# VHH binders against Ni-sirohydrochlorin a,c-diamide reductive cyclase complex, component CfbD (cfbD), part 19

Target 1, 370 residues: Ni-sirohydrochlorin a,c-diamide reductive cyclase complex, component CfbD (cfbD), of Methanosarcina acetivorans (q8tjz8)
Amino acid sequence: MTQKEISIIHPRPSSIVAALYTLRDLNVDVAILHGPPGCSFKHARLLEEDGIHVVTTGLDENGFVFGGHDRLVEVINKSIELFNPKILGVVGTCASMIIGEEMHDAVLEANPDIPVIEVEVHAGYHNNTRGVLFALESALDAGIIDRKEFERQEYLLIKATEVEKRFGAASKEYLAPSRGDLKYKVAKRLIELLKEGKKGLVIMNAKKETGYMFADITLAVSEVAAALGKKENLVNMANIDPELGLPRVRQHAQYIMRDFIAHGVEIHEIIGGMDEYPIAGEKVSELIKEKYSDYDFAVITGVPHAIPMENLQHMELISITNGPRQVLPLKEMGHEHVLVEIDLHPKTLGVSEIVESEFGATLREVAKEA

## First folded at step 4 (VHH)

Design g3 (framework vhh_7ubx_2)
Fold by ESMFold2-Fast, scan of step 4:
Parts: C-alpha cells; structure tokens; sequence
Structure g3 (fold): chain B 370 residues (1-370), chain A 125 residues (1-125)
C-alpha cells in the first residue's frame, strides 16, 4: 500500500454519502445523484437541512439500458432553472456505474455557465475515505480547489486516521455519557478554581459543525469568569482560523469568531483551521511551553485526545468530548474530569451561530448560586 | 512496492487489432485512475487514455473511437483494446498509475506517479 491508500474511521457509512458531505464542505449548492431513486436517500434530508439541494435522475429499467444521458441533461437544466446554483455537483451512483454511462458527456451537452464538480464513486467501496478523495479530486479537476489545498486535505485525512485509530474510535470500551450530576459537580469545581484565582487555558479543538456547540463552552467559561472578576486569569485557544479550509469549513470558523467578538470573548491564540484538529496539538504544546507553563488548569473541548499530554501533566484537566468511547482513553492519558456532550449532527447542521451546550448551560446555572 | 507490468504488444498489420494488458500490484488498484501513455521513437510521451477508479473514460482525439480503455478491479488489471491500427500508432505503450482518483489530459495536464517498463507495438506490413 502507498501513502495514497488512506484509511479513516469516519462516521459516513458509504463512499457516495462521504462524497456528498465533501461537496457540502465545498459549498456546492445542488448535488445531482445520477442513479436509481433511493440510492443514498437516507442522508439526502440531512444535506438539505444544511442548505445543499439533493436531486436524483431516478433511472428506471430503460435508463439502465439506454444510458440515461438525456435524463441527466434534463435534470441539470431543471436544477439550474429551479435553484440558480453557484456550483453544481454530479455524483454517479450504483446505476450509472452498472450501465457504464459517461457523466462528463452529459455535462458538456448541458453546457452550464457555472462550475460543475463531477464525482464518480464505486458503490461497492467499503472505505468512505475514497468518497472524500473522489470529491476532492473532482473539485481539483473543476478548478474549485488548487493542488496545494488538495494535498493539505489528503495530509489531514492521513493524520485524522492516525489519531482516531490510536486514541479515539479504536477504543472497544463504552461508558455512559456524562449527564446531570456529573456536569453539575465539574461545573462547581471549575467555579472553585476561578474563585481561588487559578489561571486556566480554555482550548477548543473542534471539527465541523460540532464547533458551534463547543464554542458555547468557551463562551460560558468566559461569562462566568467575567462575573467573578477573573477574566484576566483565562487564555482562550481555538482552531478557528477563518482563512484555512474548504469554503464551508472557513465559513464555520468565521461565524464562530463573529459570535465570540459580539459577546466580547477574546480568542488569544489561533491554533489552526477547523479541519486541522488532528495536528493542532503540536501548536498547543508549543504555546504552553513558551507562554503558559505556569497555568493551573485547562478546559479542553472537541477532540481532546489529539492534544498531547506533554506540558499538561501538572494541570487539572476538564475535558469535554462528543464521543462516549473516548472517555476511557482520555482517563488513561491522565484527564481528571471527562464529560460527554451529545452532539447529533442534525442539531448543528444548517446553523450559523453558537449553539447552547449542556455543560455551558449547567455552568451558567451553577454560577448564579455559587 | 508499486509494480506495473504491461503485455500484449507485438507486430500487427495496418487495420489490425491488439489488446494490451497491465498487471498492477503493491497498491489498492481500485482507488486510482489508470492511464495509457505511448512514446514513439525520438518523440516525447503522449497521453492516450485514462480510466477513473469509477470507470469514466477519457481519450486523446487521435485514438477516440479506435481505442477502448477498461479495467478489471477484481484482477488488478488494466486493458487497452486497439482497433484500426495505423503506422502512426507504432510506439512503446506504458501503463501508468495516477496520483489520485482522476487523471485528465488537457494539453500537458496528465499526471502520474508510477509507470511500467512498457510493451512495444509495431504497425507495419
């Protein structure tokens, strides 16, 4: 196997679904599924919720036999008429691959005035990383991203696979999500640390839509510290570089930063882009060693297991993740307090502002009484 | 670890047909676009055809309609079916692995990271 043979523990169950989510991240407005009705239909609704229209050519028995070129041309023209997209995606599904149809010829015939990202994925693929790569390659071919960005995305897929296999998703253990009493107990402890004048790092290392929810924890901690007259004791770090990543990823970072500014929350250190969560830990370690080695505690949200324990071992750690399978690996690494936020993508897809977290809400409530 | 081995070349008369094969190993064949490139004596390499991992095919205008690129992912094998061969088709034919899912040729835009040793095709009476 070469280094181009990337394997990733990814939540997307098929290469077709992975390709569609990647097209979403590229700001594709309309994605046409060229194949039978129902192929990947389960996820089309979630994508619609996130602002990408999903349309199918709905190939029947005649379309299987006669290629479906006329139907694809018709659907391309109708999609442009109905949705006025800036970027169109065309994804070949199981049916188009069976009949050997050439999607590119249909796109040339339709001759749209907008960029078209043509993605052909093999329905039989079991590795959803292939779907991500196919969509990125097609975006490169269409001129939507350059080779430098393609190579960066490929590198990040390799690093994400390494992190998840070693630390997160590879865990065979399961612990119940942190709820109710545990969140209250940890919120009370955090307030005690602030009242005692301890210095803290608030580190958000988040990916995709989960950033909107984890950002609320940074917001809540800042609010509570300000109310206690301890705002100067906090340093906020976040992987929300507004200029790095695929277009939708940059947009998420921009919206989160906008809301932090609106609420008077300063992000002291930018530790990377939102797609750089697998490698942001190196920057965090460097910053702690150079500037923050005398800090007493850290609140780490999102993907805490991607942050190395080097230079964190003598801090009291409060770690908040969205995966219950990450609890045991985090505790084994030395994290004292491990909480789980239940982040269902449908709750954060389509949002453009910070969303209240359970821990943030708990912290705000406890602060009123403490 | 990547290895590509071409076969099926030989001497053929004008108007004849040949099928070239390329046996691939050392990588997940189904993940990559595969390309046929030829080099005639004293000339630089010329892109002929590419097939994406999904089966979409792209051809140079000089070969479109005469050559057919195909793949068998179960056998890790790439094919080039050549028909209506002309003396101008005489060249060493190389199998090449794309860097990624797709390789398209638009002028000098073909891109690959590995190629085989090639198989000689000679069209002559």
Amino acid sequence: as target 1 above (370 residues)
Amino acid sequence: QVQLVESGGGLVQPGGSLRLSCAASGFTFSNYAMTWVRQAPGKGPEWIATISSGGSTYYDDSTKGRFTISRDNAKNTLYLQMTSLKPEDTALYYCAKGRTYTVKYSGSDYDFDYRGPGTQVTVSS
Scores: ipSAE 0.000, ipTM 0.150, lowest interface PAE 17.6, mean pLDDT 79

Design g4 (from U4 with S52Y M58L R59Y A97K K100S R107D P108Y Y109E E110Y Y111F; framework vhh_7ubx_2)
Fold by ESMFold2-Fast, scan of step 4:
Structure g4 (fold): chain B 370 residues (1-370), chain A 124 residues (1-124)
Amino acid sequence: as target 1 above (370 residues)
Amino acid sequence: QVQLVESGGGLVQPGGSLRLSCAASGFTFSNYAMTWVRQAPGKGPEWIATIYSGGSTLYDDSTKGRFTISRDNAKNTLYLQMTSLKPEDTALYYCAKGRSYYGSLSDYEYFDYRGPGTQVTVSS
């Protein structure tokens, strides 16, 4: 996904694409797309960069009309032979509507010694939530997740939908990404706050792989504060619980935490798992009310609009989001300084370490001038 | 070969309860998802609930909280416990081997086999 695609079209992923991303989060090693060649191919290539093999059955008109059972058995067996996966995913594509139960029968005939997550979905750009649910229900059926985790994921999907609709992820107005001069001015202001001995909260509320880039902002702020002898004025919060979420989500949190430790950055408050970004803001508000009500400013990265304003209104806010469409809603909520990081997904897929952000780089550069 | 035989239907008053059964034979019952579907006179089939081989369940919003799908793999039997029955629940109920596409039925029904059905009539 490029910035051009995001800014022009704002494409919603199909249920098939959403299912594939969910299989990625479940640490599926090989995903078989059962249908015609090319269906969802663009997103499948991005998943390959994240280390997941994507294979298609390549159904022709005969397979579409009469079913693709034999072809799917063949592809399952070949995928196991070639890739030796620990978990296999099978996803019905846009042409799979007619083949129905042939997918399950093919899995039974192939009888692999590994778990198989079977996702039979209708293609449709309107059904993102359905694609996620289809994959999670299939993972539950395959014994990959338990009922408690399934119920937690379903709850989080409901909350994510509420955040999207309530706080204007659907804003009709488009504001171009902030220019470097704005990042420079905000970086200077942050350094001023630190030099004046103001106390700050650095809050990362990030979605999965985007956390790798937003974590760099926490890292940069900690580096600059340390250089100024003001590290004790900062409290770092992050939704990087290493034991919560689907396997790949936990892995992201573990890698980010590893890098914070390696750089001497302390995360004082764990505010939830990386999949809990829609609800982690409630934990942040509780912590501020109970422990941090006397803090002067906050740097909020990732999904700032998911964090309630009740306990933030007395702080100077620096908010960094990944989408230009979030800028106007955040300003309407009362956020003073709103910055945008772009191209997060292309820069963070297949990554297992913190990636430099534009604001982090700007902050480090401005600090040298101070 | 594969046979599915539903039972337990009948006439019941609004607010009442019924338990439907589906006896399965001719396949390894425990390996398959099983589904309950209903069809009211003059209407298309409507998916009610699915229970997967692993035991997870999925329900249509119209029945969630009122109907409970369950299975007994030792007896090769599928059940549907219906409570708080409404006149709108009047339909021919049949079980099916396999799953629908997660709560959606269309001209493309994704069942290998289905039974002949058992009639449920909810009226005063």
Scores: ipSAE 0.000, ipTM 0.158, lowest interface PAE 19.4, mean pLDDT 78

Design i1 (from A31 with S53R E104R R107S; framework vhh_7aqx_2)
Fold by ESMFold2-Fast, scan of step 4:
Structure i1 (fold): chain B 370 residues (1-370), chain A 124 residues (1-124)
Amino acid sequence: as target 1 above (370 residues)
Amino acid sequence: QVQLQESGGGLVQAGGSLRLSCTTSGRTFSSYAFSWFRQAPGEEREFVGAITRSGGSTDYADSVKGRFTISRDNAKNTFYLQMNSLKTEDTAVYYCAASPDYLRWLSSGSYDYWGQGTQVTVSS
């Protein structure tokens, strides 16, 4: 049951792939897979779409016999020549573990003028959390992150595991509402609430690149409220602290904030960094208790199940998530309206600006009819 | 691979303190996160506390939070459970456990390596 729980919190198939995604989040420019061609190569190619170059040493018969040391030195030097990276990652694969090769010796011989993050894992480890932790430990050793940030990331992995285990283990089924019909019905209800002068919270609690699409919902709600003369009835909250998180995570927050500003959308409350989605709900609960307890409704996007129901029970809740598995647990928690954005992750890879959501597009269209 | 051995158990009066130690041998100590579990007679093993690989985060069962403290000493290949304000219901066999992953709610069956257990008896 542990492997099923880990795969839910980190939707990456192995520790090697998890390490590569962590290197991406650290703004590693080039990641070298040290091992035979094909070991995790298929999954690693998806990272190319996010702007990280993935190169392999492609150990042959000679490399297997002699540990691949010379080949790794060669690939390090060629990667520096071709890509002029600021940070290199080197990830050991299944072959590196089998032949007992030491990547560190190759890095020392190549002696690059840039930091190198060395991660020694293999495809046989079915622990996504282990892959993330090893990459973060290696980044700490390379001076890319400090001890305080490492400890924060470790804490967030624990909290993410708790959140997903509670909901993932409990729900093996889902109720996916009809695509267009339910979104239209909920959009009409939201416009009705705004026209009646109800006060609403628009809360984005999103993960990394998925924030680009969930941000469109905040944007659409703000646009429609402004058109109705009801902008002052909304409070926007988002986990887009531009100074918290690994470099790529901060960059996502910065790009989303840039686009909100460009569109005249105010974010009244910053509820954490984009990697803090497992714990941002505690801050949301406290803010509602202290400042917003008299609000009538809330639109919650991203990871709504990470937000406690404390102080939300009197509100009409509209929740928008990226996973059909979350629909039933959210309804059981008391969320009245639950919508799903489809293919969220594939549509947000490699983007650097807010992208249109289905609910946002639906809301804009329904508002024209009003 | 790692082997674990508990020490420091014994008899103590309610309100007293005990410090349990778990010494490791085998693979590098720093590669593992560590946890303490306990088992009272006729009960299932229950989680007590955990410390992450870095030592930067700890987690505790609600029943012991504020009374027990887990720590690790990488130089000594040892980790500890400081038990304060002991209650009679803390009477159990205490086990140390090691995992390359850390998950707060992992069941006892999910841990890779276990000690033999040490008896803690809290008298009234």
Scores: ipSAE 0.000, ipTM 0.331, lowest interface PAE 12.5, mean pLDDT 80

Design i2 (from A31 with S53W S57K D101S Y102F W105Y R107K; framework vhh_7aqx_2)
Fold by ESMFold2-Fast, scan of step 4:
Structure i2 (fold): chain B 370 residues (1-370), chain A 124 residues (1-124)
Amino acid sequence: as target 1 above (370 residues)
Amino acid sequence: QVQLQESGGGLVQAGGSLRLSCTTSGRTFSSYAFSWFRQAPGEEREFVGAITWSGGKTDYADSVKGRFTISRDNAKNTFYLQMNSLKTEDTAVYYCAASPSFLEYLKSGSYDYWGQGTQVTVSS
């Protein structure tokens, strides 16, 4: 059985893992992990499920058995033959001049007719942010992204770190995942607010693939409000700008938007790209101050703690987060109802459509009793 | 997350043909490789062939290349092994298997899910 991890993407346990997930976001089809034999790479299975093939040159048995240079050439050629990738990634697992030069020489010898992103991860660093930056720098060098996008990504990493530091996403302390009866009680309260004709904001500020599950909450709230004749009392906001971000990030936004349209759900305000979750809260605050200051409640999903409390403190808040470590900080900020979605990453990797959330399912069930 | 069930085994004369089916149930991903292995009495389990995520790329053991063909039917959640020009040495229990990593397809230990096996006997 595969171990379940709450934080596969944030925080990333190593610079190599961080680099691989960044290559995935760049729409790399095959990533070759090059270096000496080492521990089994448990994230390879999860990346495979998300549509990127991870191959290693460090296999000792029933794999590629050549010297480092020759092994990498063979793995490159075999990967092209079997997968027909549009973009290839090569990640060095031992950061040295020898490994970096060997990787480059092997790429030159293989001479593929597709772009290759060569990432050398520095062995002396345990900073996961640096792994992301190394992959982005390599993508810039390969012409996959331009300098403007590189600088935007670097800025977003700085802002993400600030949000995590400020509001406890990096905290070691957390509450146990929310119980099902709490979700039931909160679902009943939301239906009461809708029946009373209260005006609500439904705000999704989500990270990448987690957006597929959090989008189900927007979908479920919209469905229930429509059934109650209260659809006009809701404003939906989401960070699903289809034109912003690395290629895979844009694709997630496009798939989510497609499904909202297919289900008759209007997104009234686009608050940024899916990689802009650390800064989208500023746009939300501006919108509330300008247009929505008279709203009575808000349902905030994904990364609620990235949204400033200014202009929210008079509203009844229902907040659904992707990590139990964020519950206490959110409550301290003034979020009254704080829920946690479970099995989030395992249910959202490899998908291209909205997937059912536990709160969404609960809300739909409670609405049938109303 | 995925369960596999073989069918279509039986007795066939050398030079004949046989088609094996493997039906998948539970969660399947486009990233999965679907493979056939076989095991003759007293021998180790041997790779026969595999089909990649897109269904467009196949690989075969040298001993069966040109004689066996793998295909899939996404609507039926089933993949097949068409065996032509059968030889007596093809006699074995045939197993279907699923793995997230095609490039480890030669390693039986890399496959997470296995069927129960179906007997194929080729008479002279």
Scores: ipSAE 0.000, ipTM 0.109, lowest interface PAE 21.0, mean pLDDT 79

Design i3 (from A31 with S53Y P100R Y102W E104S W105Y R107K G109P; framework vhh_7aqx_2)
Fold by ESMFold2-Fast, scan of step 4:
Structure i3 (fold): chain B 370 residues (1-370), chain A 124 residues (1-124)
Amino acid sequence: as target 1 above (370 residues)
Amino acid sequence: QVQLQESGGGLVQAGGSLRLSCTTSGRTFSSYAFSWFRQAPGEEREFVGAITYSGGSTDYADSVKGRFTISRDNAKNTFYLQMNSLKTEDTAVYYCAASRDWLSYLKSPSYDYWGQGTQVTVSS
C-alpha cells in the first residue's frame, strides 16, 4: 500500500467520504448516498469490506429536481428489506437547503422502524473534517450519541489536527520502509534487553482498526518475554478503554482486550480510548513520571509522535509507526529505533481479532534462534 | 432556514458593560456555530467571537480577549455577548451570524445567516 491508498481511509479525503467513515464508526449498517451515480467507488468498496453497505439513489443531475424524493423513499425501503439494518445513514451529496428538505421529507414518508442519521455535506468544503462534524451532529440529533460524547469528539478532532500539523507532517522527506533487515536487527536488540534483565514499557497508542496489527507487537513481546522467563520485567499500556468512543471504536477496543485476555497478556495501564490517541500521551507521561521513571526501555506503537519526550529521554526507544513520513520526525525527537509496518489498512479492515505484524513475526522468529 | 435578531445595543460610558443578545427563529441544526461581528464607520466587518453548538469551544479576536465573553442558552434559542471594560474603539454596529461550518468559523468563516445589526456606542 502507498501513502495514497492509506490516505483514502483517513477522514480528510473529502467531506462526503469523511461523513461515511464517521457513520461506519457510529456502527451504521447501511449508508445511502443521495445523489448522482459514480460517487467515490473505491471508498465505497473499502467501507463494504469493513461491514457497512454503501448504496446510492443513482440520480442523474436532474433527478433532484424531477424525482429525488420518490427515489430516496424507494431506496430506504429496499435497503431495510435487503439488509435489515439497525441504523441507517442518509448522506446528501449536494448541500442545498432544498435537497436537505427533500431528504428529511423522504425519511419522514418512509418512516422506518430504526434510527436514521441524516447528513447534509458537500465535497466543496475546504475543511474536510466538516463531514465528520456533520455526521456527529446528525447522530446527536438522532439520539445515537449524547452531548458529552459529541463535545469529546469535537475536542479530539481539534487535537488530532494539531498532532498532524506539529509532528506527523513536520518532515518533507521519508525513509523507504525497511526490507526486514532493520526489523531483524531491532528484534535482536529487544531480546538482548530482555535477557539482560532490563525493565521495559510496551505502549500501544493506536488509531481504530490499525490497533489490531499494533496489538500483535504487544502480544509478541509478551510471548517472547514469557519464553525467556522475563514477563515480570514488562509493563503494558494501551489506549483500549472499552467504554470510550463511538460504538465501532469501542468494539475494536473490546475485541483487542478479548484477545489479550485469551493469550494471558495483562494490560497494566489503560491510557484512554482508541480515538484518544492525540491526547493519550499526557497520561503516558504522568504514569512514567509517577510509577515507571526507573524503566530502561520502551516499545511504542501506533502514533509514537503523540507521546511527549520529556519523561522518555533516558530510555532506549523502539518505535513502530504506520507511516514512512513519521520516521524522520521521530528520529529528530530522539527515538533510537524507528520501524514502519506496511499494509495496515488492507490487513485490518473487516477484522475482529489481532492480526500478525511484520515486527511481531520477526521477533517470534528471532527468539527461536536465541 | 434560520433568522437572527440582535438586541441589547445602546449608549454606554467607557469602562462600562453591556450585554447583547441574539435570538434565533426557524429551524436550528446542531451543526450551527454562532458568532459576533462588528463594523465601525469606514472600516470592514471584523470578527469578535464565536461559540459552537455544544458550547464546548469559544474563540475571540485578540482585541477583545479577557473583556468579552460569549455564551449560549440552547433552550431559549439565544446566544449572548457580555462586553466588559468597554473602550471607545469598541463603538460599532454589532452583527450576529450563524454558520453550519464548525471548524471554519475559527479561521475565515463562511457565514450562512446574518442579523440586521445593533448599534453600540461607547462615549469617553
Scores: ipSAE 0.000, ipTM 0.224, lowest interface PAE 17.0, mean pLDDT 79

Design i4 (from A31 with S31R D101N E104K W105F R107S; framework vhh_7aqx_2)
Fold by ESMFold2-Fast, scan of step 4:
Structure i4 (fold): chain B 370 residues (1-370), chain A 124 residues (1-124)
Amino acid sequence: as target 1 above (370 residues)
Amino acid sequence: QVQLQESGGGLVQAGGSLRLSCTTSGRTFSRYAFSWFRQAPGEEREFVGAITSSGGSTDYADSVKGRFTISRDNAKNTFYLQMNSLKTEDTAVYYCAASPNYLKFLSSGSYDYWGQGTQVTVSS
């Protein structure tokens, strides 16, 4: 038999960027980018917005008067003085074996009283997933996560790859659905289902910060159902276990749960942690078989393609995703109504509360006349 | 840069067991994923098994699943392939490989560092 290649897929476009976002998920307060002058990163501003200070050791040609080792020691000491971080990250940029050795020696000389997560990534690497894995290994070595959590994260990276491979999303040209017309029609249909006394599942299977916007859809549906006297017809499920995941991921779940409680929204079923989106679909299927097989429709937000179609076949599906490339594959799987929330990552980075979605706003507006 | 050297190959009877070792030299052993490949005469290199940098996840070719076990010992900079219930079809040169890139069911072209190979011959 011919063996097929299967790679672990991470949504970040480079190993350095993947490492930085993993450090963010680990609640690293300061990330130092160490490497030659000329390496630049478009994501540094987004990370700053998300509460991580990003600093660099790189010097221009005129300023390269000291060795990288001495500069890194200086930047480590300055970062501790200026930011008083609880956890420090050091990431090699345009990295090589020599840069990695220099980073380690500098960290040893600086000898900070706080944990340091050293991420050595190689120039020429073409798989972004290694950036995630190296950052997690360094976090394990620094005592920030235990081996059980490291192994769980590694397992989830494998499962995420399997989900994306089975989904088969195309990367060429795609046609985004109309923002106004389609959202209006689907909102009207959902209100019709509620008025007719149909029973519905509202399932959020979200990734990290995107959960803040997808949570607004759960909130809006609950508000509208309550206004129609139909809140008993809804079951809310969400992957917002506040005790599972890397520190920042747990924090997202906690903030979303806080806001649901503040708005009187009950989450009837916790289907996993926010990093468990690749496997939460199995829990959803189990719950439907055991408790909810007689339900008429489902609103599925976040990563609908991670939820198996088995047991959803009899339901009318309203699916809301963050990528227009996902529309065609979702319809191919049997999803009747597929909507897109765009620009979720830039709109949700740095956010610590539920933010309004386009579909949620549309649903609230249409319901005013109901 | 990582250098790899296999040991433990040899002649074994069908139904027997053999343990291969791959010792590494170089820094950052704990950050690399490791794999075993094999090549029979006239054939392309075939994936056998892989272990992630943490050691928490392993993958195997269907032909060896349940019979072979891959493991690693970071303190010794060594990783292993325990081969049980050996068959004559397992006869091949076995290569250890290292990658800073974690992939399941990898092609040989995906690996940066390779050992020289060790012969395993399974007699009937």
Scores: ipSAE 0.000, ipTM 0.276, lowest interface PAE 15.5, mean pLDDT 80

